# VH-VL binders against q7dma9r51to147: the designs that were tried, part 2

Target 1, 97 residues: q7dma9r51to147
Amino acid sequence: GDQVIYHCTVRTLDGVVVESTRSESGGRGVPIRDVLGNSKMILGLLEGIPTMHKGEIAMFKMKPEMHYAEIDCPVSAPENFPKDDELHFEIELLDFS

## First folded at step 11 (VH-VL)

Design C3
Fold by ESMFold2, look of step 11:
Structure C3 (fold): chain C 97 residues (1-97), chain A 128 residues (1-128), chain B 107 residues (1-107)
Amino acid sequence: as target 1 above (97 residues)
Amino acid sequence: EVQLVESGGDLVQPGGSLRLSCAASGFTFSSYYMNWVRQAPGKGLEWVSYISSSGSWIRYADSVKGRFTISRDNAKKSLYLQMTSLRAEDTAVYYCARSPEYVYPSGITKYIFAFDIWGQGTLVTVSS
Amino acid sequence: EIVMTQSPATLSVSPGERATLSCRASQSVSSNLAWYQQKPGQAPRRLIYGASTRATGIPARFSGSGSGTEFTLTISSLQSEDFAIYYCQQYNRWPYTFGGGTKVEIK
């Protein structure tokens, strides 16, 4: 499938940034590159990102089972990731090919 | 009936402060991103700020960053805009506006910044 | 930020005729575009979102089209109550920006 390149920032409901690709939010400034149709993505992103368009910045809210608390999640959570929390995801889609 | 009602607009001098309020009714306020949008007299619309449903994620237009603070109280179903260091160009009708949600089949929610509900606005005049 | 440009600034149309309003974005906003109607002394009312999806309760004579950078609002049979200013707005990315408006005058 299609390749997607995107920035992602994840924040708890009380405002703590728990993961970000953006340098201004403590990340490396390097976007994520994924291939759609691959089970390596969390369920929430696998559903949400295909509905986005290049250049879009979208705000998602996801229950734990739609991110790293998904049953048999195909990706490992970052260390100290709050897997049991409802989280807000900001996604900037840089490329969709 | 879904309603948003702004209050707190007033005449204020440059450099002054003012706090706007927006009272929500008829919907689950705590589920929605909320916005302030302003309109200078005889002019177009300018988005000012949004705040996430929990209050934890906030964005501002560059024109107000550092001077305005958006906040909310979900228990009181209220949205606020604390304005400081006011300038003549801040003179406008200020609207609160709701970002509707789109719920995917899985239950994840996307927030849509095409505002479906608007208040009637409150006038802020900055002049000496 | 994305600049939204509307044309014409003023449009005079006879009742029953078709009105066509244009909106251009300085860069692609895909289909993340909304149209609002604002009558004198009132708050804006959302007509269209997603470039072409009519909001609930909006009469069928209002339709939107376009994608990317060029968008159109069409009023297929202008009614007297359609006298208003119409704004386009992109919501592809913050800061969300509005066009300068098109005032529709009924001839």
Scores: ipSAE 0.769, ipTM 0.907, lowest interface PAE 0.6, mean pLDDT 92
Fold by ESMFold2, fold request of step 13:
Structure C3 (fold): chain C 97 residues (1-97), chain A 128 residues (1-128), chain B 107 residues (1-107)
Amino acid sequence: as target 1 above (97 residues)
Amino acid sequence: EVQLVESGGDLVQPGGSLRLSCAASGFTFSSYYMNWVRQAPGKGLEWVSYISSSGSWIRYADSVKGRFTISRDNAKKSLYLQMTSLRAEDTAVYYCARSPEYVYPSGITKYIFAFDIWGQGTLVTVSS
Amino acid sequence: EIVMTQSPATLSVSPGERATLSCRASQSVSSNLAWYQQKPGQAPRRLIYGASTRATGIPARFSGSGSGTEFTLTISSLQSEDFAIYYCQQYNRWPYTFGGGTKVEIK
């Protein structure tokens, strides 16, 4: 049940931004709001975000099976998303309530 | 043994340029985020910059943004800091420092910016 | 930017006594707080991370406590090698910031 509000930017290892919530990186500038235990989330975020604290900016590295190449992934990848790549994630946790 | 060795510190004029190097040994350099941290003589510590393990994600302190460039060469196990437009307030001992990783049971990795390995530093003096 | 404030600036302590060093953050850093020791002419050495977790090889007389905005480093039964400058550092978010240091000196 807890709500998490966060910004997320995803890059390939060579630095290409493939997805971001931030307007300066091509996103809409609107953070994601998820409810832990209710919202569908990729495995890497499901494990990593609960260990973060409000106001934290964390850097994660995730192998494909921890994001959209997960077997039976409950979340659809964006179009042209590099599902088979190891990816870097920057997560800013705005709220944890 | 795990080791970081900085080099390239020198006396330079204001407005000058200088390139620092940090040689890593005893660990898988390409797996870690790396940092520069500086300490002005008789003063405290200031974080300068980090670079991701692949070299493609970089952050700078505002005090150096636009003047300093961090880079790495994973094949040579080396970290670099290219400094330009140097000012008197850039006078400091420059340390390279390693961000350790935490590996979750699932295999995802979080990078921890509580630096576990430090080099011995190289002195940069910007004067006259 | 999160400002880290250490007190006192200098702490005079007799060998064998306890030293208590304080660190305050301008906003919550939760448990993302490290402590370093620095001796003259040497690089900093990490003592504590996660506010209270002792780094490997650090003697048991060093302990950390606190969370949020208030943190303490305690050195029980000070030894001659413990007279140094101690820094706290937050790593909750970049830019990572250090306190101004506490010099622990012989009384």
Scores: ipSAE 0.817, ipTM 0.924, lowest interface PAE 0.5, mean pLDDT 93
Fold by ESMFold2, fold request of step 13:
Structure C3 (fold): chain C 97 residues (1-97), chain A 128 residues (1-128), chain B 107 residues (1-107)
Amino acid sequence: as target 1 above (97 residues)
Amino acid sequence: EVQLVESGGDLVQPGGSLRLSCAASGFTFSSYYMNWVRQAPGKGLEWVSYISSSGSWIRYADSVKGRFTISRDNAKKSLYLQMTSLRAEDTAVYYCARSPEYVYPSGITKYIFAFDIWGQGTLVTVSS
Amino acid sequence: EIVMTQSPATLSVSPGERATLSCRASQSVSSNLAWYQQKPGQAPRRLIYGASTRATGIPARFSGSGSGTEFTLTISSLQSEDFAIYYCQQYNRWPYTFGGGTKVEIK
């Protein structure tokens, strides 16, 4: 059960921001707080975030089945999310405890 | 053979402009984040900019933001750096550099900014 | 930005001996640290990434260690081709920053 606190910005490959926690990108400016093993997470983040370190900013590319197009995905897609697109994720890991 | 070849370095006046090119071969250029890194004479290395594999996510060092524009043409396997408002402190050898990828078992990809392939560089000199 | 400081600036070492190069980060970069070799007139070549993982094709005499803020590159039994300038670089977060280099020269 480690807790992870992170900012996430998601773009299509052509550069459209489709989701962000950052206020400058249309989010609330509040990072996500998840508990590994307890919180439902998209597969790509569940695999990628545990390999990150506190203070790291990482760039990921995820095919649809690794985010909201996963068969029986445990989390609902956000509104107007391009769930069938390959997407880029920027993750800033603020805390890993 | 994996290769990066820069060109376009020249002697220019302060306030001038140059466009640098980097030709890639031997790998799937469109799959990789690409970078410019520069080295002033007698100085260390300075990261300048990266551009995502599609060309749509870009970051700059503060020292060049607003004056330099990174771009790519994946059909031509080419990376570019358009430099404007050049200053004496921009004098450097400019390298293009590749960010390798790590592919997880699931197929997600992480981009690693420990540059595995470098070109031989092109010299930009800014002086009057 | 994260400032990378290398020491010493110049290291004089006899052929066949060991060289130990230091790199310090102004804040933790965990293991997101790379080492590069640069010979005169050549591009940098990546030796080590992940603080301690040797890049493909790099001889076993090169080893890296450390994590957090303190890192070391060790070159055992120096060869004639190893006299060069060595740079460390953090890639924990942009802007990615390099140390000022350590020149390893013949003593």
Scores: ipSAE 0.789, ipTM 0.915, lowest interface PAE 0.6, mean pLDDT 92

Design C4
Fold by ESMFold2, fold request of step 13:
Structure C4 (fold): chain C 97 residues (1-97), chain A 127 residues (1-127), chain B 107 residues (1-107)
Amino acid sequence: as target 1 above (97 residues)
Amino acid sequence: EVQLVESGGDLVQPGGSLRLSCAASGFTFSSYYMNWVRQAPGKGLEWVSYISSSGSWIRYADSVKGRFTISRDNAKKSLYLQMTSLRAEDTAVYYCARSPEYVYSGITKYIFAFDIWGQGTLVTVSS
Amino acid sequence: EIVMTQSPATLSVSPGERATLSCRASQSVSSNLAWYQQKPGQAPRRLIYGASTRATGIPARFSGSGSGTEFTLTISSLQSEDFAIYYCQQYNRWPYTFGGGTKVEIK
């Protein structure tokens, strides 16, 4: 049950943004609010966010099966998302309660 | 034995060019982000640039952007810094440095707290 | 750019005594703070990362503490090989930045 509030920017391995919560990267500027163990989340975030502290910015590389190529993934990939690629996930953890 | 060895440091005039090399051994070079960090004589450390493991994603400090180009050759386990339009303030020992990673269940967390450093190569820019 | 400020600039300490080094960040860096040791003519050596995690092979007399904007490196019972310059570095937001250093010297 911990609640987490975070920004997420997803990039190809060569740094091209494919999805982001940040306004400067094409998102709405509104962070994601999830509850660990209750919210639908990709495996890579479930593994990565517990390694972070409040205020931390971390860069993760995730294999496809840790994001939207997971078998029976509970979260739908955005349209035209490269779900079969290894990707960088940059997370800014705003709150971890 | 994990090792980084820089070379190519020299005395150059302002406006000149120089290419630095860093030879890596004892680890899977192609798996790591690599960095250049410099230290002016008698002064502290300044991060200069990083390059992703594939070589495709690069960032520079504002002080060198547009003048320096970082690159790598994974087959040769080598990191490079091409410097142009050199200025007196570029005088420094240049270190190559490895960003460590932690692998956990199919994800990798990158740590930009450098665990392996070369011994440095001195660049002197003097008129 | 996050400015890292170290104090004191120079710390004179007798062998066997405790040294306490301070590092302040201009804005929160969470726990993404590293400490390095540098001896004359040598490359920096990472001592601590994650504010308090000792790097592999670093003696237990080195310890780090703090989070957010204020951090401390403590060296208990200084050894002859510990006289060096110590740098803090934030790695929370690029560009990654270093403090100006604290020179620990024999009193």
Scores: ipSAE 0.782, ipTM 0.911, lowest interface PAE 0.5, mean pLDDT 92
Fold by OpenDDE, fold request of step 13:
Structure C4 (fold): chain C 97 residues (1-97), chain A 127 residues (1-127), chain B 107 residues (1-107)
Amino acid sequence: as target 1 above (97 residues)
Amino acid sequence: EVQLVESGGDLVQPGGSLRLSCAASGFTFSSYYMNWVRQAPGKGLEWVSYISSSGSWIRYADSVKGRFTISRDNAKKSLYLQMTSLRAEDTAVYYCARSPEYVYSGITKYIFAFDIWGQGTLVTVSS
Amino acid sequence: EIVMTQSPATLSVSPGERATLSCRASQSVSSNLAWYQQKPGQAPRRLIYGASTRATGIPARFSGSGSGTEFTLTISSLQSEDFAIYYCQQYNRWPYTFGGGTKVEIK
């Protein structure tokens, strides 16, 4: 699979940051390093990231079935995560190889 | 017919305030990211701000940050730009513009290549 | 921010001739590049997005090419209605930025 490095911020439709890799949004400031196809990743990211180019910042809206409400989702939802709601994602793709 | 119509442009003094409106029709307004783009007389285009479909995500150009506030009322199918501390360099035609979307299986990607524009409204800041 | 530079500032071309407009980005914007046409007293109209995809209703004589930092808009055979100002714009990263424009005028 392809190696990817990216920043990700997830917000509810009400504007609450649920999760972020960015320090300004409460994250550690460390991007995610992963491999598409053989890693635990929500379906929406698996579909969205390949549409992006290296260096791109993209905005996504994902239906519940594309994130933590996915059937047999390989990733556990954070505590009190609104997995049954639509979510907005800001993704910055730092590397794709 | 898909349409955006701006209003509220006026002549104001430096330091003054003004509120612009953009009325949308012909499409599902609440599904789209919306933008303000301005153009000084005889000059080029400058992106000012965007707001997400629900209003939860907002970005500003550095030139207007802290002075302008973008907002929306999806029930009224309206976009707004509250401008304060206006400067001469804010003189421009202000356009509202739509960000189109690519729909994939269960996900929507918003593209900031603006496909629908209003006719613009002129804001003149002068003493 | 990413700086977009267009050249030439003014391009004089006769009707029926080919027009070639250039746009350069200060850093790579991949293919996230749009072109707009603007006529006096009118709002901009999107011509191209994704560097090379014509928007709905745009005539085939308009074509876009390029990737990374160098882009070109080509009008294969200029029509009378094509004399206008053309802007490129990157949407790879916010803040979204436009070039200074190229005025295509009749020779």
Scores: ipSAE 0.917, ipTM 0.962, lowest interface PAE 0.4, mean pLDDT 95
Fold by ESMFold2, look of step 12:
Structure C4 (fold): chain C 97 residues (1-97), chain A 127 residues (1-127), chain B 107 residues (1-107)
Amino acid sequence: as target 1 above (97 residues)
Amino acid sequence: EVQLVESGGDLVQPGGSLRLSCAASGFTFSSYYMNWVRQAPGKGLEWVSYISSSGSWIRYADSVKGRFTISRDNAKKSLYLQMTSLRAEDTAVYYCARSPEYVYSGITKYIFAFDIWGQGTLVTVSS
Amino acid sequence: EIVMTQSPATLSVSPGERATLSCRASQSVSSNLAWYQQKPGQAPRRLIYGASTRATGIPARFSGSGSGTEFTLTISSLQSEDFAIYYCQQYNRWPYTFGGGTKVEIK
């Protein structure tokens, strides 16, 4: 049930930014607001964000099945998202509420 | 046994360049984020840079950004720091250090509480 | 940048006594805090991570506590090999920053 507010940048293992919330990386500059347990989220975020504390910037590596290659994934992959690759995630957790 | 061994420290003039190396053994080097951390004589520790396990995600301390380049060669189990435009304040013992990983549920979280350190290599920048 | 402040700068204690070292962060680092020991001429050695989790092979006399901005390293009964400089370090966010150190010396 908690609302989480976070920035996320996703890169391929060779360093290409494929998705980001940050404006300097092609995003809108607006953090994501999700409700744990209610919002549709990829498994990697559902497992990773609860390990973080407010104000933390964490580095994750996630197997494909923890993002858009998840069986019955509840969200659609972005158009150019490399769903079958292991990917690096940088997550900044701004808040719980 | 798990080891990190730095080399390449030397005496250089201000404005000079130097390349440091760190040879890793006893662990799967390609799985870990690696770091450089330095310690000026009589001072505390300063984190310099990290590089991701694949080599493609890199961060620098502001004090060295634009002058230092971190790199790695996973086939050679080696970490590098190319230093240019060296200044007197870059005088320090340079350590390579490993970020341990915590693996759960198909994700890996990297922990920047460094569990393995080399013994360091001394860089002296003076005229 | 998160500034880490250690106190005291020097702590004089006798073997067998308790040493208590303090570390303060300029903003919350939650429990993302590590403690290192550094002996003369040697690299740092990690003692504690997660504010209170003892690293593998570290004797039970070392313990860490605290969260947020205030942290303590306690050595419950100092041994001769424990006279060293101790550093705290936050890893909540890059750039990762260290305290200035506390030198624990023989009284």
Scores: ipSAE 0.791, ipTM 0.917, lowest interface PAE 0.5, mean pLDDT 92
Fold by OpenDDE, look of step 11:
Structure C4 (fold): chain C 97 residues (1-97), chain A 127 residues (1-127), chain B 107 residues (1-107)
Amino acid sequence: as target 1 above (97 residues)
Amino acid sequence: EVQLVESGGDLVQPGGSLRLSCAASGFTFSSYYMNWVRQAPGKGLEWVSYISSSGSWIRYADSVKGRFTISRDNAKKSLYLQMTSLRAEDTAVYYCARSPEYVYSGITKYIFAFDIWGQGTLVTVSS
Amino acid sequence: EIVMTQSPATLSVSPGERATLSCRASQSVSSNLAWYQQKPGQAPRRLIYGASTRATGIPARFSGSGSGTEFTLTISSLQSEDFAIYYCQQYNRWPYTFGGGTKVEIK
């Protein structure tokens, strides 16, 4: 699979940041490093990231069935995470190879 | 018919404030990211700000950050731009513009290649 | 920010002739590039997005090409209604930025 490096910020429809890799949004400031198809990743990211180009910042909207509420979701949602709600994602694709 | 109509443009003094409005019709306004883009007289285009469909995500150009506030009322199908501390360089026709949606395998991606524009409203900042 | 540079600033073309407009980005914007047409007193109209995809209702004589940092808008046979200012715009990263425009005028 393709190796990807990206920043990710997840917000609720109410504007609450529920997860982020960015320091300014409460994250560690460390981008995610994954291999598409070989790593645990929510379905929406598996489908969305391949549409992006290196250096792109993209905005996605995902229904519950495309993230943590997906039937075969390989990633467990954090406690009290709004997994049953629509979420917005900001993805910055830093590398794609 | 899909349509955007701006209003609120006026002549104001430097340091003044002004609120612009954009009325949307002919589409599901609450589903779309919306933008403000401005054009100084005889000049090119400058992206000013965008706001997500629910209002949860907002970005500003550095030139207006801290002075302008973008907001929306989905029930009224309206977009707003509250401008404060206005400067001469803010003089421009202000357009509201829609970011189209594209669906990829069940997810929605917003593309900031603006497909619908209003007619614009002129803001003049002058002493 | 990504700086978009258009050339030439003014292009004089006769009706029926081919017009070629250039747009350069200060860094790669991949294919996230749009072209707009603007006539006096009117709002811009989207012609092309994704560098090469014509928007709905846009005549076939308009075509876009390029990727990365170099892009071209081509009007294969200029019609009277095509005399206008054309802008390129990147949407690879915010802030989204426009070129300075190319004025296509009648020769």
Scores: ipSAE 0.779, ipTM 0.929, lowest interface PAE 0.4, mean pLDDT 95
Fold by OpenDDE, look of step 12:
Structure C4 (fold): chain C 97 residues (1-97), chain A 127 residues (1-127), chain B 107 residues (1-107)
Amino acid sequence: as target 1 above (97 residues)
Amino acid sequence: EVQLVESGGDLVQPGGSLRLSCAASGFTFSSYYMNWVRQAPGKGLEWVSYISSSGSWIRYADSVKGRFTISRDNAKKSLYLQMTSLRAEDTAVYYCARSPEYVYSGITKYIFAFDIWGQGTLVTVSS
Amino acid sequence: EIVMTQSPATLSVSPGERATLSCRASQSVSSNLAWYQQKPGQAPRRLIYGASTRATGIPARFSGSGSGTEFTLTISSLQSEDFAIYYCQQYNRWPYTFGGGTKVEIK
C-alpha cells in the first residue's frame, strides 16, 4: 500500500472540532502517518485521500457510514462524537508515496 | 437555470461599512461551498473568502481578515459579505462564485475551481 | 501563498491562428489548476479545470495541459469571440490565487 502523511481536522456540521492534528485546532501538531489499506483508517479517508495530490488541502463531507459509524470501523470514535451526523474534513496531504 | 445575483454595491467612504448579498437560484444552494471573489478596476481576480455548505468552515484572504465577514442563509438561498473598515484598495467588483462538488462513494469533495459566477456588484471606496 | 504568473501579458493573434498562453506556479499545484475567460463587463467563465478538463459547453478548440508548476492554455484556432482576458487559478491550497491574466487581442 501507499504511505500517506497528512494533517486532518474534523468538524461537525455545526462547526465544532471533534478531532484535529493541527495545534491551532487543539491537536498535537503531529501529522498522521498511515499506509493505505494496511492501517487503521476510516472508509471516507480511504476513498478521499487517493483523489488528492501531495501538497493539496482538500475539503470533504462524509456521511456517517463513511466515517466512524461505518460497520466494523477500525478506528475508535472520539468522545462525545456524533456518529449519526455528517462530518466535514479538512485534509492536507503532506506526502504520498 | 443556475444563477447567482449579487447586490449591495455602493460608494462608501474609507472606514465605512457595506453589506453585499448574493441570491442563488436553480440549484440546491445549501449543498455547496460558496465564495466571494473580487476584481479591482482594470486588475486581476482575487479570492476573498469561502464558506462551507452549513457555514461551519470559513476562510478569508489575509487582505480582508478581521474586516470582512462571510455568512449565508440557506433558507433564503443567500450569501452575504459584511465589509467593515473599508479601504480604498477594497474598491472592486465583487463576485459570488460556487465551488462545485464531486461525489466519491458516499463522500463529497469540494473543488475550488468556480463553475458558476454572478454578474458582480461594484464597491467603490473613496473619500 | 502560491504565486501564479501568466505570460505573455498581451498576446496578439490573428483570427484562425493558434494561441498559446502560459501559467506558472511558484510551487507545485499538481493538476489543481483552472482557466477562466473574461470579456469586458462580464464575469469570468470557467474554461478548464483539473489542468486539462474542459468545462461543460466549452468548445473543443480550448485545451489545457501541464502539471506541477507549468501550465498551458491553447486555443487551436482563434475565433472572433475568443478575444478576451484569460486567467489561470490554482486551487491546490488556500488561499486560492489567480494569475495576472493574459489579454488575447486581435493582431
Scores: ipSAE 0.903, ipTM 0.954, lowest interface PAE 0.4, mean pLDDT 95

